# Ledger of designs, part 3: VHH binders against L-malyl-CoA/beta-methylmalyl-CoA lyase (citE1)

Target 1, 346 residues: L-malyl-CoA/beta-methylmalyl-CoA lyase (citE1), of Haloarcula marismortui (q5v463)
Amino acid sequence: MTRLCRTFQTAPAAIPNDNSAKFLVSGLTSKGFQAPDWLVPDIEDGTAPSMKDEAVDNIIEHIPDHADDFAGDILPRVEWAYDDANARERGIEQVTRLAEAVGEELDGFVFPKVGRLDDVRDAAGVIADAERDAGLPEGTLEMAIILETAPGRSDLREICQYATDSRLSGLVFGPVDYTAELGGRTLDGERPRWDGLLEALSNETSAADIVAIGGPFDQLFHERAGVTYYNAEGYADQVAYEATIGIDGSWSLHPKQTEQANRIHMPTVEEMERDLHKIESFNEAKREGTGAVVVDGQMVDEATYKNFANTVKTVRAIDETHPAQTEAYYDDDLLARARDVELIFG

## First folded at step 4 (VHH)

Design m2 (from n09 with Q105L Y107F; framework vhh_7nfr_2)
Fold by ESMFold2-Fast, scan of step 4:
Structure m2 (fold): chain B 346 residues (1-346), chain A 120 residues (1-120)
Amino acid sequence: as target 1 above (346 residues)
Amino acid sequence: QVQLQESGGGLVQPGGSLRLSCAASGFTFSSYAMSWVRQAPGEGREWVSSISWSGGSTYYADSVKGRFTIARDNVKNTLYLLMDSLKSDDTAVYYCAKGTRGWSLKFDYWGQGTQVTVSS
C-alpha cells in the first residue's frame, strides 16, 4: 500500500451544541501540520446514540463544501459490531446513505468492532454494494478496521493477508473496547498498554504492506496550579514508542495531538542528516571498490544500509503527498539530497 | 510532568558495591529506553549504560563492562544501576536520563543526580 497515514483523527460528526457540526467542520478546515492525513467523521462511539442521524446529516451537508480544500483522506466511522445485528443494520444504512449522497468526496469508511476474517469480508461487501447502488466505480471506496475484539485479534494474520488484494488499507488498534472485551481492568488510573499486541500489529501489517495505527491517548490535558495545560509529553511518549516499533501512524483526538503525531512520524533534521550521510558514504565507498565503511562509529554494510534507507523512503512518501510540509521542515539542501540520493539497497 | 528521581548514592570503599535507583513518573516509562550518565568533578558528561524499553537489550561503556549491570522494573517505573568492584575513577554524580527516541544520546529529561564517592 502507497497510502500515507501518520494521523487518524476522529471528530464527532454531531455534538449537543448550537453548532452540532463544530468539530467536523474544524477537522475539514484544518491546515498545515494540524491537518490529519486521515480525518474520521465519527458516527459510532464518539457520537451520542440520540445524535447519530444528525451525524449522518452533518456529513452529507458539510463534506461537499470542504472536501476540495482538505488535503488528507476522509473516512467516516460507521456503526458496526460482529456480534450485534442491530449495529450491523444501522451501519449498512449509514454506508448506503453516505455513498449515495457524498461517495464521490469520500475516500472510504472505518468499521469498528470487527470479528473474524468473514466479518471483515462482510463489511467490505457492504461498501461494494453501496458503490454499485450509488453508481460509483467498483473499488473507489477503501476500508479501515479497528482491531478491538478477541475474534479480530485471533484472525489478525488472516485479515492482513486478505488486505493485500482487497479494499482493506489499514488496521487501527482500539484498546478501550479490546480491554473491556477481555475483562481487563484499569487499576488506580493505570490502563493496560498492550505492547505485545502492538508489536504483533506492526509485524502483520508490515508483512501485508498496509497501514498500522496505534490507539488513542485520552489524557489530553493536565492541571498545575489551577491552569489547564495540553499534555504534550504524555502523547509524545506514546507516539514515539509507536514509531520505534514500526507503527505507521497514531490516533489523535485533538488538533494539538495531530500536529505532534504528524511531526514525530517525520524523521528529524538530525536523523535525516545522519542517515543520508551514512547512505552517501556507503554509495561512494561501493563505487570506489570497498564493501563496508565506518561512519560516526557505526559499521555501514548492506544490512544496516536498509535501515537508513527507511528514513529516506519515509521522507519521500511525505514529500509526495505534502511537499509544503517537507519544504517548511527541512532546509533546501537537505531535502534535495533526500530526493536525489540513490538507494542501492532497501 | 516528567520527573526522574535518583537515589542510592553514597561513600563506598574501593572494591565495594552500590545499587542506584531512579523513580520515573509523568510519562509511559515502559515505552522508553533509559540511560545512566555520570559526571566526575571537573570532567564532562560520560555515558555509562542504556537499557531498552522491555529490558531485552543492554549496552555498557567499556570502562564499566563486567562491573555494572543496568536493570529496570516496568511495574514499579524504576531504573537500576548495580555497581560492583567500584574504583576511585567511578567517583561522579550519576544521572538518570530519558532519551528523546530510543537510545538517543540527545536526552530530553535528566534527574537531579546522586553522588557516588569511592574513597579509601
Scores: ipSAE 0.000, ipTM 0.092, lowest interface PAE 21.8, mean pLDDT 85

Design m5 (from n09 with S50Y; framework vhh_7nfr_2)
Fold by ESMFold2-Fast, scan of step 4:
Structure m5 (fold): chain B 346 residues (1-346), chain A 120 residues (1-120)
Amino acid sequence: as target 1 above (346 residues)
Amino acid sequence: QVQLQESGGGLVQPGGSLRLSCAASGFTFSSYAMSWVRQAPGEGREWVSYISWSGGSTYYADSVKGRFTIARDNVKNTLYLLMDSLKSDDTAVYYCAKGTRGWSQKYDYWGQGTQVTVSS
């Protein structure tokens, strides 16, 4: 089964400010629906070149103080690139330092700008070497990669097949770097949609039972008559589209985006009531020994039952990590039913 | 509520075999890595074996490699440890441990343990 990742929130691990760890600490101390499933302290593109050593230092300093209270997963994005030896060398050093100092508190690492499958294997090897050197048990740290290069796109299927039995647990789409890699142009304000790539990403990650995460939405705010407004409609449109095509989670750049994506990626009250009713009715009919099971005019077999079960499994996964979120969103009776129902299939 | 219930321990002679089981409930068992950890009298906890969420990856401590086999049944929500060629040094309370994720040897929940005693 795919692990929980409704939200992938990058936060610069260091910024040019008196409190350079401001955004890192804000992410680590986030509450309610603003708490991401995956917090990504960013050493790479979100952090200025001159600040990268400070970013590593900030992660080492602040993670131990907050990891026990942070319900989600913490995966720093290190430097990497399939075609840049200097970036790779810095990334290896970053992984090595972080695993040694705070590897027990971290859940994994995010590698950007990966190449073909062999490059992904190389990145996994960096984590394995760091685990060994730090005295951590093998398999302690997971890996997510950003799909944002032509060779990475070419090997998408092979990479996802490798993921089925490896530390690779997620693929994240990086549209800005991918567009640049392909030499794509912005014409009259038009940006590429990458609908075909997103469908392929959804397909291959679903076949491998790993998480797929969409790209960032960088139009965070808009201004009208001197007033700054959060662009809720634009982000909601993107997240809803991602959910519609089977993308598991969304990249967020701000707590308000994290709150929206966490909500959009969870089953609605209507979906929960519908699917729980079907499961409960099927279970009762089977206990009574009735032959054909028809619930609300729908024939229920093992395959359709598994679809209803997926709704319950998703809610249970959210509830295990963020019980405050499920308790705030669902009625007490509905949540209790989701927690207690027996799943016969799926 | 997460619950892990071990069974299958007991007294066995050196060279004997045992099969430990761990019944899991209160979480989506198939989505999490699982491990066996043991604690001998007067000693700290020693990690014994790991299995990823899918069962595709398994790891073993050097002290048990080649003698123990970890397995899981995701339909039955049960973790197993098959122990062959048991030695007196294997005497310990064996705990079932839930990983924090599908690919992690960090643990957030433990069972009550099952006693394994290897003696003549």
Scores: ipSAE 0.012, ipTM 0.484, lowest interface PAE 8.2, mean pLDDT 88

